VH-VL binders against Large ribosomal subunit protein uL10m (mRpL10). Designs and how they scored, part 26

Target 1, 224 residues: Large ribosomal subunit protein uL10m (mRpL10), of Drosophila melanogaster (Fruit fly) (q9vpl3)
Amino acid sequence: RGKINIQRPKAPHYERARVVAVTQPKYPELPKAKSCFKTRAERTQQQQENPYNEIIAREVRNWLDHSRLVAFFHLSSITADDIFRVRVQLHKQNLHLKSYGSKIIEQAVKNTRYEAIVPLFHSNHCIVFSPDPEKTAALLRIVRRVPQMVLLGGIVEETMLSRNQLVAYAQMPGLHAVQAQLVQTLSQAPGHLIQQLQAHQNSFVQVLDVHAKNQMNEETPKST

## First folded at step 13 (VH-VL)

Design gm4 (from gm3 with light chain S26K)
Fold by OpenDDE, look of step 15:
Structure gm4 (fold): chain C 224 residues (1-224), chain A 119 residues (1-119), chain B 111 residues (1-111)
Amino acid sequence: as target 1 above (224 residues)
Amino acid sequence: QVELVQSGAEVKKPGESLKISCKGSGYSFTEYWIGWVRQAPGKGLEWMGIIDPSDSYTRYSPSFQGQVTISADKSISTAYLQWSSLKASDTAMYYCARQWDYSFPLDYWGQGTLVTVSS
Amino acid sequence: DIALTQPASVSGSPGQSITISCTGTKSDVGSHNYVSWYQQHPGKAPKLMIYDNSKRPSGVSNRFSGSKSGNTASLTISGLQAEDEADYYCSSYNSGSTWVVFGGGTKLTVL
């Protein structure tokens, strides 16, 4: 009985070979999961127009449209706990911290007046929204203490501001304060003018009185 | 005009304590932070740390953590840099500079304080 | 030590344009962090020349310009003058380490 060569099995009979060839399951080539090594940025680029992204983009647009203060930050490696703390602090001031993917932002602002902000979102970013532009100073005070948050710029009253302009804006006396100061200054102006006018009139009257008195003294005949 | 004026040059021995000052003027002292920068003789600039004068919040570069103390007195618009025990390696020019936060530039500088530590 | 890389020295003739490079990482220059440039004359305090990559403070000559691309920032001095002879330092905030970093400095010689 010849040693069955396990290494070179005898070719099956023609009919068997045909059946085996036809019955071999064609396994679809598993898509090479190139996705495992793609950076978060690359993954975000391949995310097909997910209906979910549209919903989020609409949300972002809504925030932008209803916010009078928007600030953009670069967010470095930060712990969830630290983010939460910052969020709580901001929330106490009616400031809303949100984070969105760059693609979502791009979709949200496409063909809008906010399209200029897209270049700000190349890395991890967060956005703070507020309905109150007067909260700019409060916002900056909070975020300055967060080393992982880097101010990039913002939108105040529909005007895009650089980070320096935003800081300058925060340092300005509130519009109401400026208006109050203006009103005060304007209210003092007539008083000062009246005082100056009256001072001149009073001085004139005094000079005239002195002159009149001197004339009266000269006309009094020394009754010898 | 914004100005930072530092205390004069210091000559000390190893082991001695030292406190140098930086007085700010021409701006709201509590609205900006003060950074300190070291420059050893013939060497480059080294950021040491920063202080918020409003509440004395401080942060140090790792190289200077525990080596120096940064403080401020907002009542007199002055920031301080101090050593408890000087080393010969502390010989350098020290600059204070105004900085709004960590990511903002050092926009105004003091004239510098030369510290010489020699046995 | 996290540092920005600058050439040790550059030279130029009066009237020429020179460029000083500052190379960092993705955590400093290569990020959205802003680069600043400082000029330091011998025995003097540094002076801010460029901030936020390309902005000039008041009083700084328009001969100084800054740019940033990728991980490299550049300071360009046009119309080189004798007074421009100084050490130049770049600086950036490092978001990863959370502290300010300086370049090693570049000595500019006007020939």
Scores: ipSAE 0.851, ipTM 0.929, lowest interface PAE 0.6, mean pLDDT 88
Fold by OpenDDE, look of step 13:
Structure gm4 (fold): chain C 224 residues (1-224), chain A 119 residues (1-119), chain B 111 residues (1-111)
Amino acid sequence: as target 1 above (224 residues)
Amino acid sequence: QVELVQSGAEVKKPGESLKISCKGSGYSFTEYWIGWVRQAPGKGLEWMGIIDPSDSYTRYSPSFQGQVTISADKSISTAYLQWSSLKASDTAMYYCARQWDYSFPLDYWGQGTLVTVSS
Amino acid sequence: DIALTQPASVSGSPGQSITISCTGTKSDVGSHNYVSWYQQHPGKAPKLMIYDNSKRPSGVSNRFSGSKSGNTASLTISGLQAEDEADYYCSSYNSGSTWVVFGGGTKLTVL
């Protein structure tokens, strides 16, 4: 009985080989995870059809419509903890930090006056909303201390501002302060006019008084 | 007009301490930050760090962290750069510049302070 | 060290237009970060020439223009004059490292 060579087993008889080949379980090919092979285009198209995106887009629009101050930031790699800290600081000032995907923003602002902001959202971004434009200075003070947040621009009172314009705006006296100054200036105007009018009258009276005194002095006979 | 005026040239020996100054005028000193930039002889510009004079918040480039101290006195609109122990390699021109924050340009520069460290 | 890349030198004749490139990464020039350009004459402090990629400060000649595309910013000087001979530095904030970076500088020679 020839030594069974376990290293090179003899090929089975032709008939047996056929039976083995036919009876071999066909294992279904593991479904290639379709998710790994989706083209960028396919991924983008699928995201557009998500009803959830419409809801979020509506939310974004609502924020934009009800905010008098909107600031746009590029957000670099930041920890969740750091973001949370910033959010808390902003919240204390009635500033609301939100982050949305670029597609959602695009959908939200499509055919609106805000469509011009779309080019700002090519990477990770966050938006700060406020109902109070007077909080611009406070906002900028806070975010300047966050190195991961880069100011890109904003909207104040429905006007789109560059980052430099936003900084300039923050440095301006508040509208109320300006109004107060105006009122003060206007209130002082009548006083100044009165003073000027009175000054001429007073000067005239003084001249008359001097004249009268001089006449009186001339009429006082030198009592020899 | 916005102006930054720096202290005069310094000649020091290795191991000595040094503090140079940058005085700002023509703007609200506490509304802008002050950055420091080093330029070694014949070399390029190196950002060292920045300070918020309003509360002396400071940040350093890694290369300069622990090597220098940036400070400010807002009462006299002056920023400072100081060394506890100078090295020969500290020989350079040092510039202060106004910067609103990290991402904004250095829009106004001091005239520079030349620091020479030699044995 | 994170640095922006500039050509060491460029040259041009009076009246010509020259361009200086500044190449960074996605964390600086290639991001939404703004690029600034500085001019430095020998023995003088740097002067801001371009900020926010393409904006000119008051008092800067309109011969200077800036642009940015991808990871590369460009400074263009049109109508080159003898006074333009200087070192030029680009700069950008690097959001990844969280500090300001400069280019190595470009020496412009007017022939």
Scores: ipSAE 0.849, ipTM 0.930, lowest interface PAE 0.6, mean pLDDT 88
Fold by ESMFold2, look of step 16:
Structure gm4 (fold): chain C 224 residues (1-224), chain A 119 residues (1-119), chain B 111 residues (1-111)
Amino acid sequence: as target 1 above (224 residues)
Amino acid sequence: QVELVQSGAEVKKPGESLKISCKGSGYSFTEYWIGWVRQAPGKGLEWMGIIDPSDSYTRYSPSFQGQVTISADKSISTAYLQWSSLKASDTAMYYCARQWDYSFPLDYWGQGTLVTVSS
Amino acid sequence: DIALTQPASVSGSPGQSITISCTGTKSDVGSHNYVSWYQQHPGKAPKLMIYDNSKRPSGVSNRFSGSKSGNTASLTISGLQAEDEADYYCSSYNSGSTWVVFGGGTKLTVL
């Protein structure tokens, strides 16, 4: 399915790379404090680290808050050409493939309803986001031919699903979408955080158990 | 009730061609893949490869690449395993089984097709 | 390629609990593999007994359980019965080469 594009349509990655280059924090000129114990270069490094990490963490928070479908994958060694091909195939379906460091994920979800996902990011991983939960079937159709992306589970309409549950959801997207929407409507906003944690607890325990055993069986250098 | 029904036993001579079948029922045939597994007499299980019946995407184990051809006809919910020229070493039991993808189990198995290749 | 090592045979008496091991060779393969276990009686097709390391399909006795620790998966049969006498295979996948691999099989004898 869709190995290469023989034409040169608009290049979203080029535009994103250009935007990233333009929006990258320029090394800000630090204020010259009259009573400062650190050099200008040291203060600049501290400020640069904080703004850059927080900007990326804010991006992750925005994706999580605005995506009705989130899928988590373990990512094995893969060539740049292969991952690019997969990203293009997913993009055609409004599915957005991302990868972030575990520290950035932890910063992004700190004190939020999504804290339970942090353990999934201690090893090589990738995440697919989409506003369209009905795209779950399309997502699974594309990634099932990418053995380097091993499905771990996902979130649909704020409900955490195991990989087997996500596959089952994809077979009946209309029914599951209606059920997820109804659950969100019936959940009261003040109690929503505790209900989400309780609803994810069994799935979380299962994911952590598989994750912990997989980590004991695999030594993969983290790259961020 | 998910069921995979395979074609009957075959007795062949070296050099002959052969095509065996696996018919799926009780589920959406194009929703799942079909894998093929060999078991030589008195030996263990060997995964040969898979097919996605929806568009005939096929992958082979390196040990079997070029040795067999896996195909499917989704209009009759049937997958096939075929040899252009059988060898005596192809004598084995051949199973088809259903998989969602590479990382999922072989959850339903056919009854097996015994292929005997002897001079 | 990944080699899954099983003991050639195990034996036990009725009512006993026994464990069959399945060892992979690499931790990076083990960390992303989902191990399955299959039972095969003589002359019959294999049957899925355990999937995703520890889950049981509907209709499989709760006497069968699976676990994974480090690079070793284990199938445990409690309350051993005569009908448990069969060959048992573990399986996993090799995400770097896109194929399923089986262990060599373990013949379980019920004394």
Scores: ipSAE 0.600, ipTM 0.817, lowest interface PAE 1.8, mean pLDDT 77
Fold by ESMFold2, look of step 13:
Structure gm4 (fold): chain C 224 residues (1-224), chain A 119 residues (1-119), chain B 111 residues (1-111)
Amino acid sequence: as target 1 above (224 residues)
Amino acid sequence: QVELVQSGAEVKKPGESLKISCKGSGYSFTEYWIGWVRQAPGKGLEWMGIIDPSDSYTRYSPSFQGQVTISADKSISTAYLQWSSLKASDTAMYYCARQWDYSFPLDYWGQGTLVTVSS
Amino acid sequence: DIALTQPASVSGSPGQSITISCTGTKSDVGSHNYVSWYQQHPGKAPKLMIYDNSKRPSGVSNRFSGSKSGNTASLTISGLQAEDEADYYCSSYNSGSTWVVFGGGTKLTVL
């Protein structure tokens, strides 16, 4: 019996967009031109219209909740063609370039541990979201070549990182390198295995500990 | 551990060509840019431009665009600064330095290459 | 174009704290600009002392501290020592003009 996901429900207009953000698009549903237009329209609305704050703030919260990688940039004057080209390059890597007003960001992160990011939005800015934290290196290599974008910092796996910590994260060996070392160690004698596992566990714990310490240093003032 | 080693001092005449080098070690050479900085005698530091050694993406300060050529050979972890026709005003100390991108610091520096253009 | 203004010289006695200023425009030293400080002894390459306005690289003494307020960045050296005698340069990136700028440099003399 060759069955394929016959129980897949069709979502309403907004729920369909939410599902795409959470589960990764099965196929590209939107051309880059449409995404760019919506981002510009959202930016303009944030500057001019106050009644849209709740809708847009909810969009930001949804992106934050469903993105394991978030990066913040200052954005200087840039041509529409250049920023579109950057957006296309980022989209190929499942990296989503967005811009929101500072009041919207404040509302979206109010009463959360992410309130510390608000000062980053006192200047003209943009944000990159992605569900894929392994794309951090790809993100940084693309935006490094955009002189008008200045990295301010980011969030990886719910941990706030400074811009230098984000670069360091991108340079860390992937989990596959740690897993390869573990498999090699398990193939040896039991006595040597215990000593080698303890050494490899310490390396893995070091990576996780850096993320935990970064999160503690950037906790919001409302934490007791 | 990170080291940038530059080629030795050069004494040249106006109109001659010159290519000086900067070899990186102790890090993944293609993960960082190499920036070039000029210091004329008795003067301050001037950022000249950068190269991304991974694919030779280059960017020059406006003051140096068309005046020098920045290049790299990633197979030997080496960046280069080159003049096709030296001028007396090119007399300076030239440093290479490692840089992540435009807004990041020059965190490790080569020892410098003194270029003297005279006679 | 773009300029970062530093005093030409500053002096202090051993054990004293001194501060070197670096003043630019909003585009050079604003809220989104990251300032670095470099120490250069005569005949030597510059060495990074402070980055991202106030952070120290590994191996740099905590006697060196940096700050930024408005359009002015400051390098403070506490517990001044003879080996601190050098030239000091600030640097920032102007994303509007799209290149890196250095200050003119400050000669620190330890009396």
Scores: ipSAE 0.705, ipTM 0.864, lowest interface PAE 1.2, mean pLDDT 78

Design ja14 (from ja9 with heavy chain Q65K)
Fold by ESMFold2, look of step 13:
Structure ja14 (fold): chain C 224 residues (1-224), chain A 118 residues (1-118), chain B 112 residues (1-112)
Amino acid sequence: as target 1 above (224 residues)
Amino acid sequence: EVQLVQSGAEVKKPGESLKISCKGSGYKFTYYWIGWVRQMPGKGLEWMGIIDPSDKYTRYSPSFKGQVTISADKSITTAYLQWSSLKASDTAMYYCARLGYESSLDYWGQGTLVTVSS
Amino acid sequence: DIVMTQTPLSSPVTLGQPASISCRSSQSLVDSDGDTYLSWLQQRPGQPPRLLIYDISNRFSGVPDRFSGSGAGTDFTLKISRVEAEDVGVYYCMQYTHYPWTFGGGTKVEIK
């Protein structure tokens, strides 16, 4: 049974800690009552946290609304030097690493299409926001060198993508360039290449389905 | 037009507290970090630390950790540098600067002169 | 901490002639992703610093084309092709590849 442990602050500096330790009473821990009386500090803290949580939730909504790229990561133990280096590398690419409490994220996405992301935030996590979806490749390049950040998935152009779909998106050229490349290839392809493609029709259809689905997820309208 | 406007010069005695400010305008404040830089009289520049105002993530130079507090209030687009107890050795010019994503420390405040004398 | 060594400490220059300022870091400034976070700042007398060059060689907006940057790894150079009276001041290199971020000691450009 878990409880909030705000009754044991960090120990004071060495000289002050000696005096505090000698004078501290040693009381047994009382059992938690079914209906607890909250201390004055706990009541004050709870009241202050609720308005603050809504302010932070609004900022998360603002980041979600103005970011054409959002990526979700599991974040394991990481040194202060490593996370600072990563944040600077991301910042240089217009990628903004943030971390919010799960309760704040739930509040931010309530009654939105993004409610499906809430299960991703039951453990330690971080989020990367950017207005620039073309920065997806740079994001993946940077975090490849950061094993403490494990990609879970993302949102690109209002479309939710799994980890594998996001990686595939990052490797694709722009839509027009892909279409131009296909037209040029088919217009100049030898006859035997066309026969090879038809002989492997199921494989060819699968490749085109993956490309079309990735492009559809990027380009679908956000609303009617 | 990006601007960083700092609070005015301060004359203080050792042991007093002080909070100086840096107000950003002309850009989205939460998209850029704010760094603080000290310049001792007649000396070069020293990085003190930096803050991301969007989540208040802060990183201090080891030389200044525990000596100052860097904070920000994004609702009024303002970053702060604060001492709980000033020393005479804190006499210096203090600059804030914005960390851009197409640049580096690209826009600087005009500076705040802090004089601490007994 | 990364030491940034600038030479010369003082550079008296005749108006219209070139100036060259060197910055050497105690360790490579190439980041793990291949980028180098090296900048040049100018501080005119009585003024705050201003950004001239970022990422070794990129001129910041509004900076005259007589300023150019070059270098790699640990050795970097700022050049002023034709020094003008308004270029008097102290020039600093700055690295932010490695924590903690550090500046060079400065190079004072003066008119002879």
Scores: ipSAE 0.788, ipTM 0.910, lowest interface PAE 1.0, mean pLDDT 80
Fold by ESMFold2, fold request of step 17:
Structure ja14 (fold): chain C 224 residues (1-224), chain A 118 residues (1-118), chain B 112 residues (1-112)
Amino acid sequence: as target 1 above (224 residues)
Amino acid sequence: EVQLVQSGAEVKKPGESLKISCKGSGYKFTYYWIGWVRQMPGKGLEWMGIIDPSDKYTRYSPSFKGQVTISADKSITTAYLQWSSLKASDTAMYYCARLGYESSLDYWGQGTLVTVSS
Amino acid sequence: DIVMTQTPLSSPVTLGQPASISCRSSQSLVDSDGDTYLSWLQQRPGQPPRLLIYDISNRFSGVPDRFSGSGAGTDFTLKISRVEAEDVGVYYCMQYTHYPWTFGGGTKVEIK
């Protein structure tokens, strides 16, 4: 049988310890000097003067390099409780919500094929990274209930996608389903295999194009 | 093997500062959050807060906000719990735990006993 | 804050017999996405907590199959089908569906 917790003898009550324990620290008298809070412009410039901005930019580049799914959002005003709940829900799906300054994003994508994303970061924003592109549907399901996060577009398998293209991608069959389609095709004669692979490639392109056109005609669904 | 190793036991006086550590190994440190949990002598578990080491995003339990600071240094895969001025009521065992994305608080450190007395 | 109420507070059990631990939350633990983040932890004497069950009923890696979890909404149960000597300790439920994250008060399992 395991030993139960042995209670330590209660220490004698010291008046000195009681005084220290109940004495509230005095609030230091503030000097009459100006506040040390910086303006928005000063914060932006100081961020640019940070000697480690390049280190943070390399971190973003590392996330981009190791993420097969990246999604970009406009982020409007959101409570601390709501953003925490969203971050927990995303984390459970191996989806990683981050926010970086626009200058850092510019440095991270400089001289890469992703430079075209820089204009997306002129407003308040956030980015979701994941190594698993199969989680795109889960991402969209979660953020649909978060009107403060408005999808702008993303990167899937190193390919930049617009908002409508990303939504269409999320509706496509999973990787296992496309692998099953390939196996089914491989059970046929070699000439038929080539035609089937070309047809599937064209079908994926057609589905994405149709979804993009339908999204434009129907107006994008609200994220709620 | 996933492992969280905490710093050793501490004996302190009221008013002193303290920073205890939790070093993670055997996994991608920036893909998992680290939470801190207090267990007062003979009592249950209390969530103190959590940090995402990748961007230092933190969230504190209301009971501990302003009482402690949670931080992380991802370059050495280490999370920290820090007091600027200890009280005798801070005497407790403190655990770190990792929040897994297909589980829960799945791996726990061995605990750091903090004793604060004059 | 969500209060997690565990019963019983103490569960002396004969070796080889079942044990059942209840955890009740003051509010539903079902999130807007339909997920419930309810876990069970074991703390053996002198040891840190250890994850047993996550998401109500999923056993964590290396946890014996004599441990099972069930429940929904506000009412959750941990069962040990045949208690062994190594199962002595305190068991906690934990929720992290809602901020702030909270634990139950614990249930002590001991061999009688």
Scores: ipSAE 0.811, ipTM 0.924, lowest interface PAE 0.9, mean pLDDT 81
Fold by ESMFold2, fold request of step 17:
Parts: sequence; structure tokens; C-alpha cells
Structure ja14 (fold): chain C 224 residues (1-224), chain A 118 residues (1-118), chain B 112 residues (1-112)
Amino acid sequence: as target 1 above (224 residues)
Amino acid sequence: EVQLVQSGAEVKKPGESLKISCKGSGYKFTYYWIGWVRQMPGKGLEWMGIIDPSDKYTRYSPSFKGQVTISADKSITTAYLQWSSLKASDTAMYYCARLGYESSLDYWGQGTLVTVSS
Amino acid sequence: DIVMTQTPLSSPVTLGQPASISCRSSQSLVDSDGDTYLSWLQQRPGQPPRLLIYDISNRFSGVPDRFSGSGAGTDFTLKISRVEAEDVGVYYCMQYTHYPWTFGGGTKVEIK
């Protein structure tokens, strides 16, 4: 509800009365305009008040920038022994489990294309980073046995994916699997070989296009 | 080439503090954990604890919890093992080791001999 | 705590002959992900330990193929098919499936 429905302050001062007498729109003290005029001392104190938050936020940005796989989880109550075991299992797959405060994550992704992830961190959470997007299947295999970690979605090759899209990505044939399908097809009769080569070529191009564009696709590649 | 280089041998008296170091090089320091292992004179190996330098997540063996502090400074790629008050029973060789992915404790420091006598 | 029991305590071996080192854990080392976090380390005289075998049977980079590991559950074996002079030292099994991480007591391999 806007303040327009509220009448003037009960006891307006002379300066307020002059502003009301002008036919210009009323200015009900917008918070944005007042915040923009903070003194330099307030700005420098504000900046120095949380220097460790900026350092940690910079670390989060660095992990995001250097990780081709990022997965977000809700984290329920978990014992110290269980979280240690999970961290070790993930570490063996070059998967790096971290937890950060929601304010730090908001600060880290501010003015980036990743701002959409901020709502995921209203509750207790953790993030898994990896430079290896091919480790998505290993990640899902490990956390399948960890009910305290509930997958919310992720980022693969700088493309945001929903939970279902990330699961589908983990099941996609890799470039090596597509190449193996081509070799298998070339072992067939000449006439069928041409048709099968065209079908696998289309599938291969579709997989390359998805990886090159980092597009979200929960369906199998379109091919013939 | 992956290397873990530890600080030099120490001779101390009981009650003194000590901080020994383990500097990693030749790899991305924040992607690997650093563990500490004690070897008493003429004895086997004992796991003391481990640290993830990227967020300083630390886990101690129950036998060493409260006796030592494990820390890391990722800006200089260095892990530390620290005592606030040494005892004669702390006389041992101390190793750092890296926990690699798709391996185990794969690279080890040369060891730091700590001698505590009064 | 998981107790890791190694046998024998000492293994004098003639050059070129095989050596076999046993490691038994007090509990299964199969983790919730189905993997077993069992490693073998070698410590030559006056040197730090070095990794030989991880995940029961995988040789670490640069480890000669005369070293092999096997086993499952609670029983594990390190074999050296042909012992060489450089293989003298103490061998440890290590588990990191269960907190706290623990080592075996060591097996000294020496040339007779």
C-alpha cells in the first residue's frame, strides 16, 4: 500500500506547506533519493564495516568464475561425521562443497547474470563447485545417499539449469559417447550407413551446440 | 612439480609455543586438503587432522583435538600446525600431506623434527 | 576408532622374490557411496611416506607395476611381485572411510 492514501503529516512545518502549495507532485520522502546522498564518512565507514564480507564474497565470485559445474542444495541438519564423509567423497571427485551466508552470496553475485540464484539461499544451504562439468553424474551418485542434501539446481558451462535439467545433463551422452556411436554406425551396410551417419551427425551437432551455447535442454537431442 | 616444503627442525622447552609450516607449490592450493601426521620416535603414523584451505574447514583426530591448532593461509599457499604449550611428549617427526582427488594422501612434505626437552 | 592390523610385522625377503603384506580392519571399509578408501604407503629409511596404492588396487603415478593391491571389506593385501633393493622400508595401510582416519602398525620389508 502506497503512502499516497495517507494524508499529510498531522503537524506540517512551513517548508512542507510551501512544497504542498506548489502544484508539482508530492514527494513523500523516497528512500532511494535519501540513500544516494550519504556522506563520504558514512560511505567509507559502511565499506569498512564489513571488509571480511567483501573478501569472502570475492572468493565466492572466484569459485563461480572458475567452476564449470556449480550445484545448489538445501542442507538439513547433518552430523559432523556425516558432513565430513560427504566432503571427502566429493573431494575425491574434484567436487568442492562450501557453505556461505546468504548476504555474502547476494554480495558476490550482485550485478552479475547469476543474481537469479539469490532466492535459493533463504534457508540453510550448501554449494558444490567443480572445474569439471563431466563430474555431474558422480555428484548426483554421491548425494543420492545423502538425504540431508536436496538438489535445487545448478550452473553448467555458465548456463543456469533447474534440478530436472541438471539431472538430464548428467545423463547426456558425452562427446566421446557420440563419437563411439559414429564408429558403431560405420560398421553397418552401406545404404543404412549413410542414413545412420546423418542421424548421428545431427545428434553430434546438437550436443556440440548445447555445450557451446550452454543451453538448457532436458530432452534428448533431436536427430534422425 | 607438486611440492610440500616444511619448516626446519625445532628444539624447544616444555611450555613454549610453536608454529610449523607446510608450503605447497606446483598445484592449485585451494583445490586440495592438507593433512598432518605425527610419527613418534621409532613408531608408526598417526593422523592428527586435516584442513581444506579454501574455507578453512578443519577436522581433528579425537586424540589431538584441543592439543594442536591446524590452520592455513591460502594467500601464501601455506598450512600450519601449532602448539600453544609444548610438552616433552610432543617430541616427534611431523609430516604434512596433500589429499588429492582420485587418489589419497599423495604428496608428502619432508617432515619437521620437533624436539621438546627440559 | 577403526583398528588396522598388519601382518607380518617384519618380512625379510630374498631379492627378486615376492613379498605379501596383509591388512585387516576392525570394520568394513566400504563407504556409503560403495567405494573403499584404503591406501598403501611406503616409507623408505630416513624418508617421508609415499603413496603406492589407493582405492585398494589403483597404483599411484610413478609406482612400479610390481606393486599390486587387492582385497575387499575388511581384508586387504599389498604384494610386491619381485622385491628390489629400493623396496626396503616400512609399509603402512591407511583407511579414510571412517573418522578418525587410521593407519596400520606397519610392516618392515628388508633384504636377507
Scores: ipSAE 0.824, ipTM 0.924, lowest interface PAE 0.9, mean pLDDT 80
Fold by OpenDDE, fold request of step 17:
Structure ja14 (fold): chain C 224 residues (1-224), chain A 118 residues (1-118), chain B 112 residues (1-112)
Amino acid sequence: as target 1 above (224 residues)
Amino acid sequence: EVQLVQSGAEVKKPGESLKISCKGSGYKFTYYWIGWVRQMPGKGLEWMGIIDPSDKYTRYSPSFKGQVTISADKSITTAYLQWSSLKASDTAMYYCARLGYESSLDYWGQGTLVTVSS
Amino acid sequence: DIVMTQTPLSSPVTLGQPASISCRSSQSLVDSDGDTYLSWLQQRPGQPPRLLIYDISNRFSGVPDRFSGSGAGTDFTLKISRVEAEDVGVYYCMQYTHYPWTFGGGTKVEIK
């Protein structure tokens, strides 16, 4: 009986090989433990797929679409009482302070004209919305006393403004006042033009009168 | 016209749960906060808490924290005040009120009388 | 909590005569920004409260000019220049500068 070569076992007879192949226990592949570490992309996608996040993102979009004033703030650690106080103060001025996750904001502004604001939301932040751009000065007045709120920039009348530009805007007379001034200036322009035109005509008439008088004096014979 | 309409009077037993409602109309509901005020029979007004319906931000008076739940459903422009377990001492008139711009609690509901008796 | 003390508790008034209600806070109602959040409410019998005055002296829309508010810091006053029959009710001061917001105990205005 030949030494069973344990290192190179002879291929079993075809029938035995078939039986062995069929009787080999198929161990179910242990479900690869889905590593809890979803890639950033998968997390982002799953967050996008969260119906709740979508609803909130839609709300953010709604605020953006209906706001003529939007201001972005970095929000440092603040007490519940302090944030409530600020919210009430802002509310009284038709200013609405909201806080959203960065991912929600990103989702909300994706493929919109506001997509450029995404880089502002890398840390804790809050947004103030208002339908009234004239409340910019009131906003800045209120938040100046809140050291935890740092102005990053904003949107006024669909125009993105830097921090400095927003401050400058708040110092300007209200849009209506500017418009009124413009209308006044424009209304005066025709009057000024008419005056200038009439001035030239009057000057011309005066010159003609002087010339006529001089001619009459030359035609009067000196009756010596 | 701005109106807050509250749910009808409730008669309950101790230990029962209750949810009363305040429906806002005539204004943009998500732009104004809703406060709740308790008035016990023959007594003064007591602040309970306030909610921003737009993001459900809620602030309770310390005396009412954990005793009631304030909520809102902006889809139906309604704010809620809820008890998980009523007490006889909860017998009172409850008012909802809007926090207005450049004002205070400017519009009030008609009130909901809650009677808790054994 | 801020305690709001109203005086008097009851104010019997003759029709056409003036009435005055005082409200004192246990602490200053001036916040860090210099704002003072004090309001006056009227509650007629069997009715919900109604806003009369906000921010110490501003009349709310639809409020008659016979109502006026004044004061500063901790002392506030509601005045009715000429009391009418419809003015019967309980008046409350309310502060909302400090949380929790608090009401005065109320002053009952009655006709003699």
Scores: ipSAE 0.892, ipTM 0.964, lowest interface PAE 0.5, mean pLDDT 88

